# Designs tried in a protein design chat: VH-VL binders against Spectrin beta chain, non-erythrocytic 5 (SPTBN5). Part 22

Target 1, 109 residues: Spectrin beta chain, non-erythrocytic 5 (SPTBN5), of Homo sapiens (Human) (q9nrc6r3533to3641)
Amino acid sequence: TPTMEGSLEFKQHLLPGGRQPSSSSWDSCRGNLQGSSLSLFLDERMAAEKVASIALLDLTGARCERLRGRHGRKHTFSLRLTSGAEILFAAPSEEQAESWWRALGSTAA
Short names: E, the ipSAE of ESMFold2; O, the ipSAE of OpenDDE; V2, 0.75 times the mean of E and O plus 0.25 times the DockQ between their complexes.

## First folded at step 14 (VH-VL; framework fv_anetumab)

Design Y5 (from X3 with heavy chain Y100T; at its last look DockQ between E and O 0.59; V2 from the best seeds 0.00; counts 0 for: pae E 5.2 > 2)
Fold by OpenDDE, look of step 14:
Structure Y5 (fold): chain C 109 residues (1-109), chain A 122 residues (1-122), chain B 111 residues (1-111)
Amino acid sequence: as target 1 above (109 residues)
Amino acid sequence: QVELVQSGAEVKKPGESLKISCKGSGYSFTSYWIGWVRQAPGKGLEWMGIIYPGSSKTRYSPSFQGQVTISADKSISTAYLQWSSLKASDTAMYYCARLTYDFWSGWSFDYWGQGTLVTVSS
Amino acid sequence: DIALTQPASVSGSPGQSITISCTGTSSDVGGYKYVSWYQQHPGKAPKLMIYEVSNRPSGVSNRFSGSKSGNTASLTISGLQAEDEADYYCSSYTSSSTLVVFGGGTKLTVL
């Protein structure tokens, strides 16, 4: 079971149902991948305490792709959920982006 | 229906301690953040901090960090704001408000208490 | 940290449309994603009028609408009525050290 934790930036690209968000920009979060679930927290403290997650994403059937330098950020990857939602993520480094992509890819399968 | 009811007005002297309350009803108290907002006389709204009653996790505005304490008793669906030593400058209306926020639906203070007036004077 | 700037006051005549701006001063636009607007009558608690830039809670008149362009969010009140006279505050979330920020407020006078 893949696990990973780290700082990320995220941007909502598509809402559930494939709808366009009225407004979208990059924001910061802490990601925690456990099994087929990705939890997002506002900061490291909340992540460590596992309290008040802002998102609990079921990765079953999800697809993850590297985006490289698209969308105004480096080290990016996208996560497409079966709900139709698509979230863009940016990692602090290329190495971390690669790690996230691999971890999420294996989990989504 | 969602409702936040705050404790009554307070008249205090500088140096005194104070704890005011905000009781929520009509919703799952432990599932929503509660925020405190200060409004000095004739001034604007100032965010002080928030608490997640389900875990008692708190976050403070930098301006209010260490100046006040925010707590909650989820057994009675009540949030608190307290001072150890009041100052005249603490004179203000204090509002509690329910903060909704999640990844998909954004955030807002969708329900507000009626406010608690705190007057601090010698 | 982000800061939101509003005009101190705006005015309009009954039936007119007015707009109140809320401009973020931070280079990080992420904090302005979820702008909300609150109405406050004298001696009353604030009331949520708009959330997520343009959404109205149930019970809020459709005369109130919200929009955003760049770093500036706008609250538009159409068909201005005397009862609309109040203070209006914008607010936004940030993931930085300050989670919530309010604008300075705008006093709307109905002439």
Scores: ipSAE 0.374, ipTM 0.822, lowest interface PAE 1.2, mean pLDDT 91
Fold by ESMFold2, look of step 14:
Structure Y5 (fold): chain C 109 residues (1-109), chain A 122 residues (1-122), chain B 111 residues (1-111)
Amino acid sequence: as target 1 above (109 residues)
Amino acid sequence: QVELVQSGAEVKKPGESLKISCKGSGYSFTSYWIGWVRQAPGKGLEWMGIIYPGSSKTRYSPSFQGQVTISADKSISTAYLQWSSLKASDTAMYYCARLTYDFWSGWSFDYWGQGTLVTVSS
Amino acid sequence: DIALTQPASVSGSPGQSITISCTGTSSDVGGYKYVSWYQQHPGKAPKLMIYEVSNRPSGVSNRFSGSKSGNTASLTISGLQAEDEADYYCSSYTSSSTLVVFGGGTKLTVL
């Protein structure tokens, strides 16, 4: 059973190595946090089947911060990985953003 | 180097079945989506669907759902596009292409097969 | 149907710069959605020229550049050469991450 799961929007802010992406946009996913790993899936069906995730993020040493509506979305937080990558997330509600932030923060460090 | 090699041109009659192939080499075949793209004579590109050979999961364009079958045999690094009953309107060039839907790199069809011309006529 | 609109044809003389547009909705091209561009010579497979709006794969001339503003992505070819004569397609994904869409294509004629 996952520690947390739910719908999110995400946006790549920094690529691995800390590089600025040439272009980025918000897109939808289904997040699944299990252990120290966060899996992102294209949609609910792919997440339910746990197949072909679009990302498998190792949270060891990661940092998670609330952004509170920056970057053109509300209910936002960021996740910075030890690779230097940074992903912005937006949850459907403030309650869910807080839940994700707490779950990711407790796992990351 | 990454290479996608498709099966040769086909001349068929309406009602016949057909299965064309796309063999990948020079990369981990099971780690990338493979897409099929149709190009009718004198027309543009139209995506048909994609498969992830590692899991055999497929997604079809609404225009092609139920019209073709996309499959893969990962033991020989080959994807397939199949019709159970060809129509004259299936006459087109068919390309396979590797989709790099990578979270960090974005998406694109970065390597294309040479195409398979399918001609369906009476 | 096709959700990305390109001009049917464009033309230019050798040495000039030309721009091909690709216009969609905010769910396709708008915002910061990824856009790629493909070149196709007659009888040949398409070739990826631009990915992630503005990045070039290895081996693609720096004469090709991409940009995006609002709901319109643009491919610019500077210093037109005879070999640039081809069909050009943009592509993106719709609001569903599982769908890929191509523009209708633009025939570039080098005069």
Scores: ipSAE 0.045, ipTM 0.651, lowest interface PAE 5.2, mean pLDDT 83
ESMFold2 (binder alone), look of step 14: mean pLDDT 88; pTM 0.915

Design Y6 (from N6a with light chain V29I E52Y T94D; at its last look DockQ between E and O 0.61; V2 from the best seeds 0.00; counts 0 for: pae E 6.1 > 2, unsure alone 74.8 < 75)
Fold by ESMFold2, look of step 14:
Structure Y6 (fold): chain C 109 residues (1-109), chain A 122 residues (1-122), chain B 111 residues (1-111)
Amino acid sequence: as target 1 above (109 residues)
Amino acid sequence: QVELVQSGAEVKKPGESLKISCKGSGYSFTSYWIGWVRQAPGKGLEWMGIIYPGSSKTRYSPSFQGQVTISADKSISTAYLQWSSLKASDTAMYYCAREYYDFWSGWSFDYWGQGTLVTVSS
Amino acid sequence: DIALTQPASVSGSPGQSITISCTGTSSDIGGYKYVSWYQQHPGKAPKLMIYYVSNRPSGVSNRFSGSKSGNTASLTISGLQAEDEADYYCSSYDSSSTLVVFGGGTKLTVL
């Protein structure tokens, strides 16, 4: 099961159940992919401790799409969970966006 | 039920040291950051810094870095705020608060201690 | 550093609605997603009233509501009651810098 981690920006596009979130802004996080789970940490402080993650996302049945500069950022991809939640991500580079997309796609069904 | 219980009021003189405490109960103490907040008499709330008791990792507000030490003893579920040399301007109420963050529900200080009044006068 | 500006005081009559504002210094880096509101009565610890702009913790009256517009978050208290007289603080968390700030506080007087 692949391991990947790094800095990302994220935006809550849809909440579980496909609901519209109360805010629609880009924020920073640290992502950590382990097995079928993606952990998001608010910052490096939380990522270093590995216990105060801001989200633990179950990738079983998830879909990952490359967005190629949509939603006001470059180097973007989306992650749609079986819960109906959708999170948009932006990586620091195209290379990193492709790496994340491939890692998430190979882990998600 | 989550509780944060702080040590009692202190009356000190300039130049003295002081260590005040914040004991957490009703939750996993090592799994949440604890913040310290100062409130000078008649003034607003000022964030001083935080600690993760599980690792003792700390982060300070730039205004307070080097001015105080934040620490924790996880074996007794207690966080500390300490001064090596108090100043009259350290006279204030000091609160501890538990930091909470959830991707879907946001960020907050969800539980607060009752406060510790520190009075520094000659 | 991120800074949050609140009016020093606000007043209202019993039964009315009042709004307290909290304005960041920059809309691109403001912590408006992570804004929370605290009520503090004299001599008491602050109490969390609103988090994530508009969510209420369990046990907080639905007379308290939060919103945002642009770089300003707002706390609204409807059906104003004498016990609402207190100081109110907004706070934000900037995940990029890992800094927390509080607004200067607003004293609410119930006339």
Scores: ipSAE 0.041, ipTM 0.705, lowest interface PAE 6.1, mean pLDDT 83
Fold by OpenDDE, look of step 14:
Structure Y6 (fold): chain C 109 residues (1-109), chain A 122 residues (1-122), chain B 111 residues (1-111)
Amino acid sequence: as target 1 above (109 residues)
Amino acid sequence: QVELVQSGAEVKKPGESLKISCKGSGYSFTSYWIGWVRQAPGKGLEWMGIIYPGSSKTRYSPSFQGQVTISADKSISTAYLQWSSLKASDTAMYYCAREYYDFWSGWSFDYWGQGTLVTVSS
Amino acid sequence: DIALTQPASVSGSPGQSITISCTGTSSDIGGYKYVSWYQQHPGKAPKLMIYYVSNRPSGVSNRFSGSKSGNTASLTISGLQAEDEADYYCSSYDSSSTLVVFGGGTKLTVL
């Protein structure tokens, strides 16, 4: 079971049901991948304590793709959930983006 | 129904300590942030800080950091705002409010207490 | 950190439509996607009218609507009624700093 933790930027692209968000921009978060679940936290402290996550994403059936510099950020990848929601992520480095993409891909059954 | 009930009005002197309360009901108290908002007489709303009762995690506005203490007792679904030494400038209405934040639906203070008036004068 | 600026006052006649602006000072418009609007009558607690830029909570009149363009969010009140006379505050949450900020408030007078 893959695990990964690190800083990310995220941007809502599609809401559950495939709806367009009212407004979308890049925001900072801390990602914590545990098995088939990705938790997003506002900061490292909250992530460390595993409390008050802003999102708990079920990766079952999800699809993850590298975006290769699209959407105004480097080191980006997208995560599309079975709910129809799609979230864009940006990692601090290309190496980290690849790591996240591989980790998320391995859990996305 | 969701409700926030705050403690009664306070009349204090400068230098005195004070602790006011905000009791939540009708929802899972430990699952939502509670914020404190100050409103000086005839002035606007000022965000002071928030607490997550489930973990007692707090965040303060830089303007209020070190000036007040926000705490919570989840066993009685109550949040607190306290001062160690009041100043005349602390005279204001203080509101607690439930902060709802969701990854998909954004952020808001969706329920508010009735407010606690704090008057500090010599 | 973000800062929000509102006009001090706006006015309108019954039946008219008025708009209250809330402009962020940051060059990064991303900090203003979590815009909320609150109505406050004299001596009362604020009431949530709009959240997430344009969403209405249950029980809020559809005369109230919200929008955003660039770094300016707007609250529009259509079919203005006497009961709409109140102070209105915009607010935003900055996910980067995890801070909340309120605008200075706008006094709406119904003529």
Scores: ipSAE 0.380, ipTM 0.833, lowest interface PAE 1.3, mean pLDDT 90
ESMFold2 (binder alone), look of step 14: mean pLDDT 88; pTM 0.914

## First folded at step 16 (VH-VL; framework fv_anetumab)

Design Z1 (from Y1 with light chain T94D; at its last look DockQ between E and O 0.24; V2 from the best seeds 0.00; counts 0 for: pae E 4.7 > 2)
Fold by OpenDDE, look of step 16:
Order: C-alpha cells, then sequence, then structure tokens
Structure Z1 (fold): chain C 109 residues (1-109), chain A 122 residues (1-122), chain B 111 residues (1-111)
C-alpha cells in the first residue's frame, strides 16, 4: 500500500460533476496518502495530529497525470476523480512531483 | 440544530480583565473552527481570530495578535475570548461564529452567536 | 493581506433589483473563490446569505444571488422587499494564511 506525505499546493480545476469552479487559485496544504485515500491538511502540525483535514479524497478509479509548464506552477500534476472533479497539485520539487505522481498513480490504478 | 450561545453583556473599567464565552451545540464541536468577530458601535465587522477546538489550533488577525487570547474547552463545547487589560476602545459587540468548510465550496461563517456586548468605560 | 471595498450605501425601491459590489486589490484576485456575503439587521447577528461567490445556504431566498468578474464580487438582490433593508458585508478567506477579511459593509435602504 503506497504512502506519502509532504507539502503541496493545490488548485481546484473541476468540481464534482465536471462543473467549473467560480474561481480558483493555488493554496497550500499538507498531503497525506494512505492507501486509496488522500487527505489534505492546512499545515504539517495538523496533519501530524490528524485533525482538521480539509479534504478526504477517494482515489479509487482516479487518474493522475503529470503537467508540464501549465497553470503558473512548476512540478505539477493533476488528479481526476471518478466524481468528475479534478484537482491540480504542485510539489516543491520535480523529484517530489514525480514521487507523488507515481504514488497516486499506483493507488488509483 | 446548530446553535452558538454567548455569555451575557459585560460592563467593565479600563485595566480590568475579561473572559467571554461561546457554547456550541447541535453539532460536533471539535470538528469545526470557531471564530470571533468584533463590531464597534456603528462600525463594520472585524475578524479577530479562529480556533479549532479539536486541537486548540489558533489563528489571529494581525491586528489582534497579542491583544486577546482565544481558547476553547472541548469538554464543554465552549470557546473563549479574553483580555488581560481592557481598554475603552474594546467597547464593542463580540460575535462568535462557526467557520464551515467544504473542500468544494470553500469557507464561510454559517452560524453565529447572538453576540456579547462589552462596554468599557471609566 | 487582502482588502475588500464596498460602497457605503445603496438604495432601491420595492420590486427593483440592486447590486452591491465588493472589490479586492488587484494582487488578491485569487482570494475571491471564497467570497461570502452576510446580511445584518439592526441589533442582530450577521446571517450567511451567499458562500463561495454564488451559492445560497438552505433557507436563503433565491432573490439573493452572487457573482464575480475580475477582482469584483457582486451581491444582487432582485424583487427588493422592505425586509431586505440591512447592512451587507462581503468576506473572503485566505486558506494559505488562514485569515479572514470583511468588507466595510454596505447599508441597503429600501425606499
Amino acid sequence: as target 1 above (109 residues)
Amino acid sequence: QVELVQSGAEVKKPGESLKISCKGSGYSFTSYWIGWVRQAPGKGLEWMGIIYPGSSKTRYSPSFQGQVTISADKSISTAYLQWSSLKASDTAMYYCARLYYDFWSGWSFDYWGQGTLVTVSS
Amino acid sequence: DIALTQPASVSGSPGQSITISCTGTSSDIGGYKYVSWYQQHPGKAPKLMIYEVSNRPSGVSNRFSGSKSGNTASLTISGLQAEDEADYYCSSYDSSSTLVVFGGGTKLTVL
């Protein structure tokens, strides 16, 4: 079972049902991947304490793709859920982005 | 039903300390942020800070950082706002409010207390 | 930090539609994804009317609607009624810094 934790920026691209968000910007979070679930927290402390998660994403049937030179951030990847929602993520480095992409890809598959 | 009930009006003198309360009910108190908002007489809403009772994590507005203390006692589903030394300028209505968050819908104060009037005068 | 500017006052006659603007600084455009609107009657606590720019909570009249264009969010009240007379505040939340900001408020008078 893949696991991963680290700092990320995220941006909502599509809402559930494939709807366009009214507005979207990059926000900071801490990602915690456990099995087929990705939890997002506001910061590392809250993530460590497992409190106040801002999202619990079911990755079953999801698709993850690397993004190159798009959306105003480097080291990006997208996560598309079966709900039709799509979230863009940006990692602090190319290495981390690759790691996240692999981890999420293996989980979603 | 979700409800926030605040402590009663306060009449204080400058230099005195004060602690007002906000009790939540009808929901999981530890699962939502609680915020405090000041409204001076005839003025607008001012965000003071928020607390997550589940962890006691606190965030303050820069304008109120160090001026007040926000705390919570999750055992009795109560949030607090306190001053160590009141000023006349602290005279205002103080509201507590539940900060709702949905990942797909964002943040908003969806439930509010009835407010606590604090009057500070010599 | 983001700053939100509202007109001090707006007015309209019963049955009319009015719009209240909430303008942020050009550098804070991204914060508008979390714009909310609150109604406050004299001596009462604020009430959430719109969240996430354009969503209405359950129980809020469909006469209230929200939108945004550029760095300006707008609250539109259609079919204006006497009971709509109140102060209206826009607000935004910055998830990165966990900060909330309110606009200066707008007094709506129903003529």
Scores: ipSAE 0.355, ipTM 0.819, lowest interface PAE 1.3, mean pLDDT 90
Fold by ESMFold2, look of step 16:
Structure Z1 (fold): chain C 109 residues (1-109), chain A 122 residues (1-122), chain B 111 residues (1-111)
Amino acid sequence: as target 1 above (109 residues)
Amino acid sequence: QVELVQSGAEVKKPGESLKISCKGSGYSFTSYWIGWVRQAPGKGLEWMGIIYPGSSKTRYSPSFQGQVTISADKSISTAYLQWSSLKASDTAMYYCARLYYDFWSGWSFDYWGQGTLVTVSS
Amino acid sequence: DIALTQPASVSGSPGQSITISCTGTSSDIGGYKYVSWYQQHPGKAPKLMIYEVSNRPSGVSNRFSGSKSGNTASLTISGLQAEDEADYYCSSYDSSSTLVVFGGGTKLTVL
């Protein structure tokens, strides 16, 4: 019973501690928001079976902002964690990006 | 206790096919990536590629893309490395290793098989 | 091309501390915590000694420690013992080539 789930692309913008990575690229995943945690999975079957998440992100104190099509993608938003890490996300549509932004914002606060 | 057991040494001729295996036990085989690492005689370690047995998703080093096939049979907890046509330059020790993957920490190989020596000569 | 550079060999006497360097670039060691170290005795498989730059797996002696500064990671072995004689490899993820990379290896000789 996730609060929100769906396909996303992601890109590591800042590492924990706020350090910039030298480079990164967009990768695909399946996101699953449950409580204050966002799990990322390689694909939908792994997400449905909850197997081998590629990330488990603690949203406590996080900030979520709409980016409105920056960084080579449309339908984008960012998630800034209290660790100083920042991840960029791209949804398949503007409607999905808005839904993610609202769900993440209410959970992160 | 996590264990990776590889198939025995192979002596082959150029042009022959070969499939070597890596059987995992003591953990959930489908929950971890398995990587293949090559070590030519007297040389260092080279990453060849990885597979996630739960989905068969693979990723290859560019140097090995199209040169080998990595696969898995999750029903018997076994990963494979396969050549369709061996070359003398394929003579090496081949290791499988379980990949610990962490979004922030990247990848490290926490458990290794004993290795499979492949010798390709006329 | 990008590669992790290690000295070919290093030596020390029993009880001494030694350090093995591993130099990369800002796209691998310098940019991330994706640094691990492996010990390989002759005829045996590699063994993970250090992950995430400085963490030891369970069962690895506290004589082994890891660190990094800028683009260089270091493995330090204190209180050298004969059984530490082995090859040591660093490894990292290189974002510029999107590869797992290994260093060339360092032969440690205990005199």
Scores: ipSAE 0.060, ipTM 0.629, lowest interface PAE 4.7, mean pLDDT 83
ESMFold2 (binder alone), look of step 16: mean pLDDT 90; pTM 0.925

Design Z2 (from Z1 with light chain I29Y Y32F; at its last look DockQ between E and O 0.21; V2 from the best seeds 0.00; counts 0 for: pae E 3.5 > 2, placed apart)
Fold by OpenDDE, look of step 16:
Order: structure tokens, then sequence, then C-alpha cells
Structure Z2 (fold): chain C 109 residues (1-109), chain A 122 residues (1-122), chain B 111 residues (1-111)
């Protein structure tokens, strides 16, 4: 089971049900991938203590795709959940983006 | 039901210290951020900072960083706002509020305390 | 940091619809997000009326609605009633600085 942790930016592209979000801006978070669950935290300290997660995303049946410098950020990838929600992520480097994409892809499969 | 009850009004002099409280009930106190908001007489709302009682993690507005201290005692479901040395300009109503967050719905202060009036004068 | 601008005051007669604007500047692409609206009667604590631009908490009258276009969020109050007279504040969250910001407030007078 793949694991991954690191800083990310995220932007909600579609809400559950495929609804359009009222805003399209990037937020900062710390991602923690464990099994088929991706937890998002406000910062590294919160992530380390496993407190105050802002999201717990079930990756079962999800799809992850690499993006090519769209949406005003580099090193991006998208995560589409079975709920119809789609979240865009941006990693600090191309290497990290690739790692996240592989890890999430493996987990979602 | 969710409720935030704040300590009573304070009348202080410049230079004095002060610590006011906000007690939460009717919900898991450690699972929600608590924020403090200042409202000077006849003025608007000013966000001061927030604390997560479950971890005591704190975030401050730049305008209030170093000017006040926000803390919490989760054992008694209470958040605090304190000054080491009050100024006349600290005269205001101070509200605590529960900060609700949902990943898909964002942030909002969904429950508020009744406010604590702090008057600082010579 | 983001800043939110509201009109100082608005007025309307009972039964009318009024709109309060909240214009924001944002460091993020796509404008400000997580817009919420609060109602404050004199001498009372603020009350959450709208969150995430257009959602109403339980117990909030459906006469209150929210919308957003570009960098301007709007609170619309339909069927204006005397009890709607209050100050209204918009608020948003700046993810870049992890700060909450309030607008300057709008005084609504019911004529």
Amino acid sequence: as target 1 above (109 residues)
Amino acid sequence: QVELVQSGAEVKKPGESLKISCKGSGYSFTSYWIGWVRQAPGKGLEWMGIIYPGSSKTRYSPSFQGQVTISADKSISTAYLQWSSLKASDTAMYYCARLYYDFWSGWSFDYWGQGTLVTVSS
Amino acid sequence: DIALTQPASVSGSPGQSITISCTGTSSDYGGFKYVSWYQQHPGKAPKLMIYEVSNRPSGVSNRFSGSKSGNTASLTISGLQAEDEADYYCSSYDSSSTLVVFGGGTKLTVL
C-alpha cells in the first residue's frame, strides 16, 4: 500500500455531484496518503499530530491525472473522486508531482 | 445545543493585564477552532486570531500578533484572550466564535459568544 | 492579503428587495473565496446568515440569499422586514495568509 506525505496546494474544481464551486482559488495544505485515504491538513505540524484534518478523501475508484501547467500553477495533477468531485493539486516540484500522481494512481486503481 | 459563554465586562486602566474567557458547550470543544473578534465602539468586526483547542495550535492576525495571547484549556472547554498591558485603544467588545470548516463549504463562524466588553480608561 | 469593501449603508421599504455588495481583492487566482455574511443587531453578537457564498444555515430565513460574480459577492434580502434592520458584514478567508477578513460592514435601514 503506497504512502505519501508532503506539502501541496489544492483547488476545488468540481464539488460532489459535479457541481461548480463558487470559487476557484488555490489553498495550501499538507497531504497524507495512507492506503485508500488522502488526508489534508493545514500545515505540517497539524499533519504530524494527526489533528484538525480539513479533508479525508476516499480514493476508492478515483482517477488521478497529470496536468501540464494549467490553472496558474506548475507541477499539477487532478484527482477525481467517485462522488464526482474533482480537486486540483500542485506540488512544490515536478518530481513530487510525479510521485504523488503515481502514489494516488496506484491507490485508486 | 452549541453555546459559547464569555466572561463578564471588564473595566481596566492602561498598563493593567487582563484575561477574558470563552466557555464552549454542546459540542466537542477540541474538534473546532475558536476565534476571537474585536469590535471597537461604533466600528466593524476585526478578526484577531484562532486556536484549535485539540492541539492548542494558534493563528493570529498580523495586526494582533504579539499584542495578545490566545490560549485554551480543553479540560474545561474554555478559550482565553489575554493582554499583558492594556491600552486605551483596546476598549472594545470582544467576541469569541466557533469556526466551522467543511472541505466543500469553507470557513464560517457559525456560533458566537455574547461578547465581553472591555473598557480601558485612566 | 485580501480586503473586502462594502457600502456604508443601504435602505429599503418593507416588502422590497435590497442587495448588499462585497467586493474583494485576492492574492489568489479566481478572486476571494469562502464568502460568508453576518447579521448584527445593535448590542448583539453577529449571526451567521450565509456561508460559502450562497448557503443558508438552518433557521435562517429563505429571504436571505447570496451570490457571487467575479470579485463581488452579494447578499440579497427579499421581502424586507423591519427586523432586518441591522449591520451586515461579509467575510472571507485568505488562503495565502491563512487569515480571516471582514468587510467594513453595511448598515441596513428599513424605511
Scores: ipSAE 0.440, ipTM 0.852, lowest interface PAE 1.2, mean pLDDT 91
Fold by ESMFold2, look of step 16:
Structure Z2 (fold): chain C 109 residues (1-109), chain A 122 residues (1-122), chain B 111 residues (1-111)
Amino acid sequence: as target 1 above (109 residues)
Amino acid sequence: QVELVQSGAEVKKPGESLKISCKGSGYSFTSYWIGWVRQAPGKGLEWMGIIYPGSSKTRYSPSFQGQVTISADKSISTAYLQWSSLKASDTAMYYCARLYYDFWSGWSFDYWGQGTLVTVSS
Amino acid sequence: DIALTQPASVSGSPGQSITISCTGTSSDYGGFKYVSWYQQHPGKAPKLMIYEVSNRPSGVSNRFSGSKSGNTASLTISGLQAEDEADYYCSSYDSSSTLVVFGGGTKLTVL
């Protein structure tokens, strides 16, 4: 019953408190949006089994924006949390990026 | 009663291969990262790399990338550290440790193996 | 990249409080946000004493406490006891290409 799930790449843009990371690279994950929580898993098997998420993100009060600019990827969006953290995501296609943006925006509102 | 049990001490010559093991018990082995930490004689701790046995996903410290291979066999709850060609500078104590992972702030090692002493000398 | 600097040694007498410092070499952005501390007695594996700056695992004495200010984390041991004599390592996240960094270690001598 997840609202949205699928493969994503992610990059930590801002840490909690709004601080800049020294360096960060794009990594792969499987995202699973359920209610107001976004879980990130290393792969589809872990996501399907719901085993040991690498992140469990509270979307209450979060803001999600589509990105036009380049961060070395296409089909990108950002997720800014109330903690001040910001994560950049890249979807496999424009259609999936739009779907994620709409699903996250509805949850964050 | 989380436990990590490592294979016994090794005495090797330069150029020989070696694979040491770390067997986890008392927890869901495939649900936690396992890291390898090196400690040269009289020196401090050095993080070498980490594996998630559930997916075999690995990540290495830049200092050890290409120098060792980290692997796991989840069917027997065992992680491995291996060298294709040992050097005298590989002489050290090697620990495996279970990781508590925090996406934003990094890793802490909550349970440690007893260590495996590897001695490489001509 | 972050290097974690610790004093090579500290000493104290039984009953005193002592503090071991751990200083990152870069600013408090992108790294050195959360710190863990490990105790290692001679010939033994390290033991986790403090995680996420100030949290104690179950079974660790409340004589051990942790704090952080800017780029410096501190481990404080109150009511120092002979058994506290050991090496202590701080560790933190490095957001570059390495995920874990250890400090050089501090040898605590109980006089």
Scores: ipSAE 0.106, ipTM 0.648, lowest interface PAE 3.5, mean pLDDT 83
ESMFold2 (binder alone), look of step 16: mean pLDDT 88; pTM 0.922

